# Ledger of designs, part 114: VH-VL binders against o27280

Target 1, 266 residues: o27280
Amino acid sequence: MDSMNVPEVLEIKRIVEESESVKTFIFSWDFRREVRPGQFVMVWDFRDEKPMSVSLIDPVRSEIGISIRRVGEFTDRVHGLSEGDLLGIRGPYGRGFELMGRDILLVGGGIGMAPLAALADEATARGMRVDALVAARTADELLFLDRLEAAGVNISTCTDDGSCGFKGFAHERLLTLEENHDMAAVCGPEPMMFQVMRILDERDVPAQLSLERYMKCAVGICGQCCLDDTGFRVCAEGPVFWSQELSRVREFGRYRRDPAGRRVPW

## First folded at step 3 (VH-VL)

Design v8 (framework fv_marstacimab)
Fold by ESMFold2-Fast, scan of step 3:
Structure v8 (fold): chain C 266 residues (1-266), chain A 120 residues (1-120), chain B 112 residues (1-112)
Amino acid sequence: as target 1 above (266 residues)
Amino acid sequence: EVQLLESGGGLVQPGGSLRLSCAASGFTFSDYAMSWVRQAPGKGLEWVSAISGSGYSTYYADSVKGRFTISRDNSKNTLYLQMNSLRAEDTAVYYCAKHEWSSSPLFDYWGQGTMVTVSS
Amino acid sequence: QSVLTQPPSVSGAPGQRVTISCTGSSSNIGAGYDVHWYQQLPGTAPKLLIYGNSNRPSGVPDRFSGSKSGTSASLAITGLQAEDEADYYCQSYDSSLSGSYVFGGGTKLTVL
């Protein structure tokens, strides 16, 4: 039996409160089943199952971490759990990020910093120079700053409301930053990612973007892997995509889908 | 029966290059991380580099970062260490070591080692 | 100049108990990382002797035991035998600026 398709019931070993609305749940993990930054797992609370990006990959301690924001009934229930409680974990799924070059840029918005924090750990372990632009609507939504600093990452922050760092959007802050990077990885709200991708494309920096809505495609849920302007249903090897592929998709950064599958503006 | 066999060592001048190989058998090679650990003559063990089972993640000791590259070919059950810009202090027996997962990675099996001598 | 400190040598007579210490710091053993021990016979590769602070692999006699407390670990050998004459290394992980797998300097055990 393929162990990736069967949930393991794991004990919550430790909980880190990242902010008022975000917690990281840490579990023991057997790294014979390798996990890479950008991959996700299905989290099962014995009632509902949801995809969550892996935010901590620590093969030395044999631990993974999953960062979850309170946004609905499922996440509210999971946030009510304590150390010692049980969750079902299935995976990992998805391709994850590829690292290339010596100097990399990470651009994260809100909870989108979760998979990028794992990537930052990987890149610094390899001896790469890492610049991170951490963006959020408000200061209390900036995540993983202490962890990134501990890893030796060069951090820039911005908030929409100016409550911390640069006042403005991620793409506005990016325009004021050094242009020399071998690659970039981007994760956050699609409108932010679209604007950031456009700037990186102008700078000829290859970028990888992580799209939460495509996580279910990797587990075989066909209805969630279709992009309208392709003219057909495509099972993508997401959630991570190269910027050149996304530049051809009219939906990216402009539309999402409601429960009926209809296009809705962001 | 787990077996690891290193090859590719030899005498090289400072600034030169060597590529080490480790042939693995007796386990599912792609399921396990692998390391290179070295030992200078009459000295202790020093971890050099590690690579994940898939080859995606690589780790290096500060003393070799930018000079050494670890890689693997899972289709051939072989681990490699490309050593560039060699220095006299790189002189050592280089061991191939298999990781095992518990609460922390450990080296459960070692090869017999291959000698690298960097001398003018 | 090892991050983990071991005595360079210990000695004992057959049947005696010897203990080999491995002293670390808050960035390695004190940070909660496990300690593993390796035995190296002259002219041979190291062999795993103790893992996860106190566990023995199959085939390792009960007279070898490991323990960990605070920033230090110890390897105890009871009922010392001639074939125990070897170099012994502790190993852990260091989370400081150098962040890597670290070995002790090694201890030469002489059986008198």
Scores: ipSAE 0.005, ipTM 0.507, lowest interface PAE 11.5, mean pLDDT 84

Design v9 (framework fv_marstacimab)
Fold by ESMFold2-Fast, scan of step 3:
Structure v9 (fold): chain C 266 residues (1-266), chain A 120 residues (1-120), chain B 112 residues (1-112)
Amino acid sequence: as target 1 above (266 residues)
Amino acid sequence: EVQLLESGGGLVQPGGSLRLSCAASGFTFSDYAMSWVRQAPGKGLEWVSAISGSGYSTYYADSVKGRFTISRDNSKNTLYLQMNSLRAEDTAVYYCAKHEYSDSPLFDYWGQGTMVTVSS
Amino acid sequence: QSVLTQPPSVSGAPGQRVTISCTGSSSNIGAGYDVHWYQQLPGTAPKLLIYGNSNRPSGVPDRFSGSKSGTSASLAITGLQAEDEADYYCQSYDSSLSGSYVFGGGTKLTVL
């Protein structure tokens, strides 16, 4: 905690290639500084700093994993690193997922599976039944399927192009899945999350949704991560929100905020 | 190297229709929102339409809403603009532009543009 | 009419400093939205010159700099060169227009 806001320089212990565009970077971690699924860390390459999903939390091995998609100059540089290279890590930040009940549904799109993979590990360790709907544009972008299977998760897939599983969007696939869950956790593109939330609300399933792209507050600018009418700060009050909270946000599913708090189409 | 190449421009009569295409390469197309931005001869830049990376959300300038439809085919790395009920004031060079959404809502790469002329 | 106001033209001699202003309102720049700048050489497409008020893309010389204050932004060009002769556009986002990307009217820079 007293070192939470100072980057710790850590050696990349292992790199897992999750897909052509996604890698998980694994570091030794001192779990006196607790990390919960749904929290994020700031990754510093000694030039720029970006928020990244914690996708692996392993107190037994004393490791955390950070999954990074190649989307720009920063992530291209980080993807060029090798085992033994150094990165600065600070955090964790934000509130994590809360688990309740016996059964949980995970709905993840693309890199949104990263925080949900960590949650799946915790839920299964608690003895919960875990069903996961893993969605992506193409089969090659479905993430963490082997890890979820190894954890005993019941997996359903869908791809926009039909290259694996159901052909269509996550919400279309969700309509064909069992309706009885004690809770759900959702992370992915905001339009997907909005449609999924509507279906879960109709089924009376409480859901938590993660809005991890709005993370400028972690660099000491509180209030930059803000949702429309409600005044929620994603970094201070999120990135995880209950569906009842998000149902009142006019921009949810229509607009998003970037790290500077601007409304941007998806 | 990021490349954007527009096609489909030409001469059309008022009330006519035209479909523009933009072929993208050098980046993961479906991870980025895309826009069409136009420029009338001798005039400034005007944003026309945007589409999210997944294609799920679309946005339009008031001047084209109800007449133009933006779409994309992520399997072909191609952006489209279907233009209906064309007017003389739609005459412009139409640019395909890539959003950079990770850091800032900006247009980091632009195509060469394709000319649309609406005249009788 | 442009939502963001730029002078229609500016001029300078080689080696001099010129500044191009971009004036907005409380619904765009004043609301905290960043300003980006594009350079358009004659007969070519626009090219990103400055993003996020003051950042330079790879390959843009440090002679180009941006700043933002209140409802306005400015682009400064030091050590002016003949190849800087172009049209310059500022761009931001405006919440009062139901969420629209907005451009300034453009400024023609003439290198004497």
Scores: ipSAE 0.000, ipTM 0.384, lowest interface PAE 18.1, mean pLDDT 82

Design w1 (framework fv_bamlanivimab)
Fold by ESMFold2-Fast, scan of step 3:
Structure w1 (fold): chain C 266 residues (1-266), chain A 120 residues (1-120), chain B 107 residues (1-107)
Amino acid sequence: as target 1 above (266 residues)
Amino acid sequence: QVQLVQSGAEVKKPGSSVKVSCKASGGTFSSYAISWVRQAPGQGLEWMGRIIPIFGTANYAQKFQGRVTITADKSTSTAYMELSSLRSEDTAVYYCARGPDYGDYEFDYWGQGTAVTVSS
Amino acid sequence: DIQMTQSPSSLSASVGDRVTITCRASQSISDYLSWYQQKPGKAPKLLIYAASSLQSGVPSRFSGSGSGTDFTLTITSLQPEDFATYYCQQSYSTPRTFGQGTKVEIK
């Protein structure tokens, strides 16, 4: 819609500290403007505007939440804000996750658990059985475990260093989990998503993956953001893609882009 | 560009094992799926299994499960297919084939084939 | 396992003919279908991937179409070098499976 392209100045109602480096900012939201898990909004601090995934969708309280990891100047400034301060929000944008079947698997790495937490809420509200594999490098980087547990999600954890749960990478942990899911949703570092996607393909589990790096262009502004070899308009058709679509993208899991737009190996 | 070069022809006795190699040159070895496909004389193509070296995992067709082992040595950019308990029906040309960057959704490069004959 | 069935198993054609080969999957495979050409004593060569995408270096007389369960390979003007066996292959699930092949012979 046209109204999604105009920033609305909203008051920060509540801030939840998810970890030392991650905060969730909660705003009142008019749900006449629908927002779905997997969609993103543009967050404006009156100097810069950045895309952020929606991590909480609560129509009962009329609230949305946006989880932000502290990684640079913009996010440092936003992390310095307090309840009562103002941010500009526009959107939502992008294609969200689609739920299908009755048993679903969520696989999240680090901040990638943010959009998956919102999806878990919706899936459990629909009466689906949800299994979540939550992965991080260390125990203190595991996110949203309390929210997932409160929603009734069956949680498995893994850390690269073995500080919590299975010692190893997400794909290694996934190999030890049962295979009977109707769909999966995956969000996290691209190398993790690439490895997980391959295992899910082997198990014939359709997967949806969120490509956060392509949310930089807001829908309806840049016109075209294409992936190598596919001609996909990522800003129009993403950030969520089916694994079948991503299997044809030569760049996925192989290269990233630096701030200058140059390809850099993972 | 990318080339797959396989080991030479083998003649084996029933009950023995054969190990065929496939050396890749050009491109990144670890990120590409390497599949093994065989073809018996006068017959069609039969997929046996694949390995993606970066994951360390191999997948096999049910028919060959327990008899076939596919491995990869990243340091030499070489994939191997070992088939045990050979019988005359295993006489075939064995091909290695490379899938696209991170998958095996099409086979854009093929080895020259290795003839394996199983005879008494 | 997904079974792939080609029709016909063989056909006779003349240079300049339009040749059509069909491939049917036992279940929906979306567009995860490839076509290969194989000449005697040689490895297969990829012609078409993703049901309809022409592989680089393959002549434009080759085309693929279809989705779901029914697929077609078309050669619009058969050339002498096109007399070969053609295979379809699905990559939707493991194991990857091939059709039985279609032999295109000189009339």
Scores: ipSAE 0.006, ipTM 0.445, lowest interface PAE 11.2, mean pLDDT 83

Design w10 (framework fv_bamlanivimab)
Fold by ESMFold2-Fast, scan of step 3:
Structure w10 (fold): chain C 266 residues (1-266), chain A 120 residues (1-120), chain B 107 residues (1-107)
Amino acid sequence: as target 1 above (266 residues)
Amino acid sequence: QVQLVQSGAEVKKPGSSVKVSCKASGGTFSSYAISWVRQAPGQGLEWMGRIIPIFGTANYAQKFQGRVTITADKSTSTAYMELSSLRSEDTAVYYCARGPDYGDWEFDYWGQGTAVTVSS
Amino acid sequence: DIQMTQSPSSLSASVGDRVTITCRASQSISSYLSWYQQKPGKAPKLLIYAASSLQSGVPSRFSGSGSGTDFTLTITSLQPEDFATYYCQQSYSTPRTFGQGTKVEIK
């Protein structure tokens, strides 16, 4: 399937400023190439390409959105673009989230709310009850609260500094939430996801977690996106994994790989 | 090297309570789950409950719910298991054991055990 | 509660023998299974975690396999120090539960 591996040059239709450090870039999309929440695309600025999660999936308007946090040279260049400018997009890649049951809990940290925002849209469209725990360091870094509220999602927030909602970490807030859910979806910093996974396992809530670790390729050709214990390649077999799969990966929540492949503790 | 050192043996009367301590050294106390597992004479291993000090929460097996309390003092790196309303069937060796980080998927290190005898 | 059942409850073996112990869960536990060795008067020692991963410092003659409901611990070429009781344990759900134990005795 050549169409997934050749970058298509697309015009930026609209840019939404989500925060000082996050923008969502919206493109017209031909939905003969299906896109599911949890999948990613490779974004090419004609110099470098990077994997980015799909944060908006709108078949009615024939649009997709990708949310990008400014963290380095590539993302700084992309943030400098305007409506009408061009980017190369290839994909989608990876397995998406699966929805089951009637009630879902979303737990997102920072930019990890991007794929969860798309999932929230699909879940609410299916008539599911959606509870979202949105975590960030500060109130200014909480993402997609307006989209979640418009969709009828029951929102809880927490910030490290207490500037919005619960003062503390996502797992501390989760411990005060005792509602039953048929499933959960989690995306954010790995230490947060590890702590949240443990609590959900204790509650017998099946959870899917999205790993946004270092990736050097879209199809699993290079080893830098591998999980050491199982040989899973996040871009090929992920980025979404069930908690049962991740609990066997010794490095999950403990360390990551730098560009040289060395273990770096969280 | 991580080491778990438990308090000494105790002889208790039926109806009383016992509080066993487990002091951790050589590693990070707050980031590991501390579980309590008992073994009656000639019997197998029975999980009683755990605490994860960084979360401040304890979970218990239903059989012991209402009689067992597990606590942790992060300042002294010590976990405690208190069992009340003691019966002769509570005569056992009580072990503390450490899980990996915030979970208790496996028990990497064990205390030496504390013999608790309940007799009239 | 998930019930863990081991087989056999005891076995007699000689040094150099291959020993196989099985463990069955009452429901699927994926790979959330650990194996422990306990010698008389001592605390248990972790041998295998995640069904098949060898704990550091444990001799390579120990191996684990299985997933779902059926699990096996194998000791190739049994040594004198291996005469002990072995326990499986699930960590898929709370409460954590152990098998009843398998005692490996000298023939």
Scores: ipSAE 0.006, ipTM 0.421, lowest interface PAE 14.3, mean pLDDT 83

Design w11 (framework fv_bamlanivimab)
Fold by ESMFold2-Fast, scan of step 3:
Structure w11 (fold): chain C 266 residues (1-266), chain A 120 residues (1-120), chain B 107 residues (1-107)
Amino acid sequence: as target 1 above (266 residues)
Amino acid sequence: QVQLVQSGAEVKKPGSSVKVSCKASGGTFSSYAISWVRQAPGQGLEWMGRIIPIFGTANYAQKFQGRVTITADKSTSTAYMELSSLRSEDTAVYYCARGPDYGDFEFDYWGQGTAVTVSS
Amino acid sequence: DIQMTQSPSSLSASVGDRVTITCRASQSISSYLSWYQQKPGKAPKLLIYAASSLQSGVPSRFSGSGSGTDFTLTITSLQPEDFATYYCQQSYSTPRTFGQGTKVEIK
């Protein structure tokens, strides 16, 4: 029976402090229910339910990890939990990343590194060469560097303020990376992803991008999960899209919607 | 309609153990967190721990870790709190309380309380 | 652990008075605060949950407000049955912790 629509109540086995605002919650997982990098789960704190990307997929330890950034009431409450406390998890949902080729590039901004960390683990386990560009506003917001290094990933960093690595934006750093890649996976703020996509398209590198902002509609709780111009529904066709698909979406990286439904530049 | 009914008063000697029961009626027993809260004479409320019956997993306040065991019997819809190595400072009224679900964010139903007196 | 501090520890009031009780958390607890009423020899009774939500069956003269670290319980037009001890409680993190209590006594 499809139990994806019913939350399974799981005990928090371990909590990893990733930064001042990000924690990874680790649970035992029955891998008869397959989870792929780029997919997300609905996290239920027994009052509210929110979508979260899976950041750790560890079949050797039979564990799954979910990284949560503190951005509001729900996430504040979850951050207050301790080992031994319980959360409801249902899913997974959405299309995950597809691995192709031998050499891949990961470009992550802030919490967008969470699904990419899981992808890095799978890619390195398959014997692929992985280069990661990890971007954040400040050094304190760079995520998963130790875990990526442990996996054998070749890491480049950049921060807007220059506190770690290249001083500047992810796309500016990307221009200094000359290595050939068979594919890229990108996750982070939409303006960052748009700039990165443009460069990868110029280099003829196929890219997959994860659109997190629409994941709240993934289980059909609203009818507004639709991209401008294409009619693509992130809840049905995402959250991961190929760059060629997003190149046809006028809104991607350029506009968001205000409460009145009007386009507003990022 | 939910009701929590606790076992009767106990008088114990220092060094002994006490086991207090809390029987739930009405509603789904296994879906609710059952917490234990004590109150010493003239003092405030002190949370000891909780159990989620469907898992049998309990969480305890650091102060009571190692002395308190909270369990549940789903077949009888009863939660238990056992406190060992009793001291005179453990003299208190012990309450069980129900959260509305697994989250125990508020205690909307309380047992009547069980007086435990520890004296020589 | 999150420490909850109530003010005042006790107060004397007359029927018809407006009574306010304050609760302060040692760190932000968002809206995860409940208020309880306890009468001598009785178990506590839930009055307010989620800082400002009135529990079913509780008279509308009771109200809660606040968020983060500072919270207030207000009783408009105090009634004879309202003389009791009141406790705040945080449910933001484990362990759950209570304030020390505020005794509202008759003058």
Scores: ipSAE 0.000, ipTM 0.392, lowest interface PAE 19.7, mean pLDDT 83

Design w12 (framework fv_bamlanivimab)
Fold by ESMFold2-Fast, scan of step 3:
Structure w12 (fold): chain C 266 residues (1-266), chain A 120 residues (1-120), chain B 107 residues (1-107)
Amino acid sequence: as target 1 above (266 residues)
Amino acid sequence: QVQLVQSGAEVKKPGSSVKVSCKASGGTFSRYAISWVRQAPGQGLEWMGRIIPIFGTANYAQKFQGRVTITADKSTSTAYMELSSLRSEDTAVYYCARGPDYGDYEFDYWGQGTAVTVSS
Amino acid sequence: DIQMTQSPSSLSASVGDRVTITCRASQSISSYLSWYQQKPGKAPKLLIYAASSLQSGVPSRFSGSGSGTDFTLTITSLQPEDFATYYCQQSYSTPRTFGQGTKVEIK
């Protein structure tokens, strides 16, 4: 983390349109501030600040990328920006993913592929064999397939409507793969992650899962970044958790909280 | 009901080239990896390469690098394998095959095969 | 390239027999292994994927097992239509590679 914890105003160097609703914003980055896959930054548009996962880490070009899905006022404003415009960036925060073993399974849903795309780059650079199961509602919402293919990742897809690959949900496709992996990393909607975690646990595959919904504060002193049963603060303890930790959280996979802290079913 | 239908048998002279087609029906062509696998008479199966039409990129086995080109035409749902500088050792049945998704981990659908004979 | 070695190269069996075919990879391939059946003049047919998953429509007498470097295809009660050549195939790395084949012949 930055010692001053103050946003640095950075110029948008390049924008990549990943889909109709997702853009990746690329900035020059000074790697004296370490960035690891699974970490997030606070993005400030000079009006509001929101947490966003880092989706590209490129030390050779001295660049980071931040992928943002258009879902509300803040993201609508950010999507309206052009190359050369400015954003405030603070961070990185969180502990990130850990890599171990020879082969890894990545399971991503929607924008959850963003932190996994960065992880795929690091895993392949380390010589690991990488399998990715990429899930979305429709073919047009599948993200980062070109990046994964270019990195040498073995790709499986599934869509709810069957428009690309397996017709069904990520956990249903995973049941048909029945493959051994030394570890897995999972990011996407919590109901998907819960089902995937159960299958991986049954197969005795250690998994790391990223919980982005609780990143409502910039640092670990904010109580809103907490899990119901454990008191873990996502920005201090996570956002990446091992599956064994999440298996003990009653809230995980069942409901979320709105801005007022009320329970809302998935 | 997925079908892969290949072009007919070819007889070629050494040094020439051959282009085999594989037309897919009964599914969305661009969403699946399509591989080419050959089999010489009395021999086993040999993977040559694959294309994932949605990406427009192909990968090849080193043995065929520089001689094989795999392409796809999404508008006609047809994949092609062109092999140049033909030798007698290239006499084989050439198959196209696809899996259930992007991954070429397994091939659950195969074309009927195209016999290519290289002789003078 | 990953080398796939099958044993035996051929075997003779009778209807009702239990047949086992072994496949060995030159390095660990986890469970990235498929088994295919091929009859003379026909394209191969997928039997087993991910080392142990039975392909839809394939009879339950076929089963696969193994992980890492050693894999086995088993046919528990051989039927007349099972006399064919069987191939293992790894999909752990590019290029994809096949075993040399095991021919199952009538005794």
Scores: ipSAE 0.006, ipTM 0.503, lowest interface PAE 10.5, mean pLDDT 84

Design w13 (framework fv_bamlanivimab)
Fold by ESMFold2-Fast, scan of step 3:
Structure w13 (fold): chain C 266 residues (1-266), chain A 120 residues (1-120), chain B 107 residues (1-107)
Amino acid sequence: as target 1 above (266 residues)
Amino acid sequence: QVQLVQSGAEVKKPGSSVKVSCKASGGTFSSYAISWVRQAPGQGLEWMGRIIPIFGDANYAQKFQGRVTITADKSTSTAYMELSSLRSEDTAVYYCARGPDYGDYEFDYWGQGTAVTVSS
Amino acid sequence: DIQMTQSPSSLSASVGDRVTITCRASQSISSYLSWYQQKPGKAPKLLIYAASSLQSGVPSRFSGSGSGTDFTLTITSLQPEDFATYYCQQSYSTPRTFGQGTKVEIK
C-alpha cells in the first residue's frame, strides 16, 4: 500500500490569515511520509482537486501548512472553510529544493513566497545565511514578512506601485543588490522568474526555480510543458528545476500555453 | 562526450592516506557534482560524498566524515578524494561519477575505477 | 538515512525470460530513483533515471516503474549480455544510498 497516492481526509487544525487573499491551512502530519520544501500536495474539497505547495514543515509539532490564494471557484470554496472542517490531502509530490553552500538568496513573487517560506525555515535551521527579496503588486500582498523576520531572514521588499520598499519589479530590485550568494531559489510569476534567472546566470549564481505548470507532470500527468524544450525527453519531474535546465526551455519566460495548448506571449 | 579518467591502482599500509584523482574532459566541470562511490570486494556500492566545484563545498556520508576530503581544481578539471587513517576494510575499488546533484539527479558518467588495497 | 532494499538478492534465469527486480525505500522518495547495471570488473552503467525514463542507448527491453516507496525494474526478454548485477539508487535525500544489489545469473 502506497498511502501517498490515496487521499487522506484531514481535519483543518488551524488557519492563519496571511493577507486578505491568502490563508495557510495547517494539518497534523505523519512524517513517516517525508515532505521537503518545494514539494506540493493535491488538495481535494470533495468536488475538485488542485495542487498546492507546502508552505510549513514542522516535524517538532508534527504539522504541515498549505498556503492558498483566492483566485477562482475552488479556492473560494476552500477559503470558506473553518477550523475543524475536513479536506482531502494526497502526496507529497514533486522535486523539492536542494540546499548547498552557506548563503542563499530567496526571490519570491506573491504566493510564490509560500514554498520559499518553508525553505527559509530549513535553511536557517541548518545554519545558512538567508536573504529574501519579497515582491508583490502592492504592500498588502507581501507575504510571510513576519514569519521570515522571526526566522532570522534578512528581508528586502519591492512592490510594483511603490507602496512598500523599492518601487518596481523583483529583477529591477535585484540589480541594485550586491550579490554574494552560493545559491538562489526563485518562485513567482514566470516572467519575473525568467528575468531573475538571467541576472543570476550573469552573476554565476546557481538557482533553483519552482514552476507551478509542471506540478501535473510530477504526478504522472504529462502536460504541454514537458514538450516546451528542444529535447525529446518528455519525462521531467517538477516543480523545481535548476536554472541550467530551464535555460534550455525556449518558451520559459517568453510564452505560455492557452487552454487549447497554443503558444501565447506573456 | 564526457570522460572521467582516474589515477592508477594503489597499495597502502594501514594508518596511511590515499589520494585518488578524477580528471574530467569533454564537458562543463564546474556546474556538475562529482561524487565518490566505493565498492569492497564482493560488496555493493557505497556513496562517500560529492563536491560541486563552483561552490567549493563538499558533502559527505557521516560514516566517512572526518576521514574523507573531497576537493576540486577547476583549472585542471580534476576532482580528488583523500581517505586517511586507512584500515584493511577500506580495500575497495573507488569510482568517481558525475552527479548527483546540480543538473543531474543520476550518475550519468563514471570513471573506470581505482583499486586501493590496504595490507601490511 | 534512507534505506534501499532490493528483492531478490540473486536470481537465476534463462535467455528469453522476463526478469523483475524490486526496490523498496524506507520512506517516500517520489520518483528520485535510478537503476544501474554492473558487469564484473566494470563501472556501473545508468539504465533508468527518474524511476521510468530510459537512458539514451539502453535497449527498450529495460523498463522501470513505481513511485513513492516501491519500484520495479523489468527486463522483458533477457539477453546474454544482461547477466549482471543491478542496483537501485535514491537521489531524494543526502546521503545518496544504493540498494544491496540483485545478481542475475545464468541458469
Scores: ipSAE 0.006, ipTM 0.396, lowest interface PAE 15.5, mean pLDDT 83

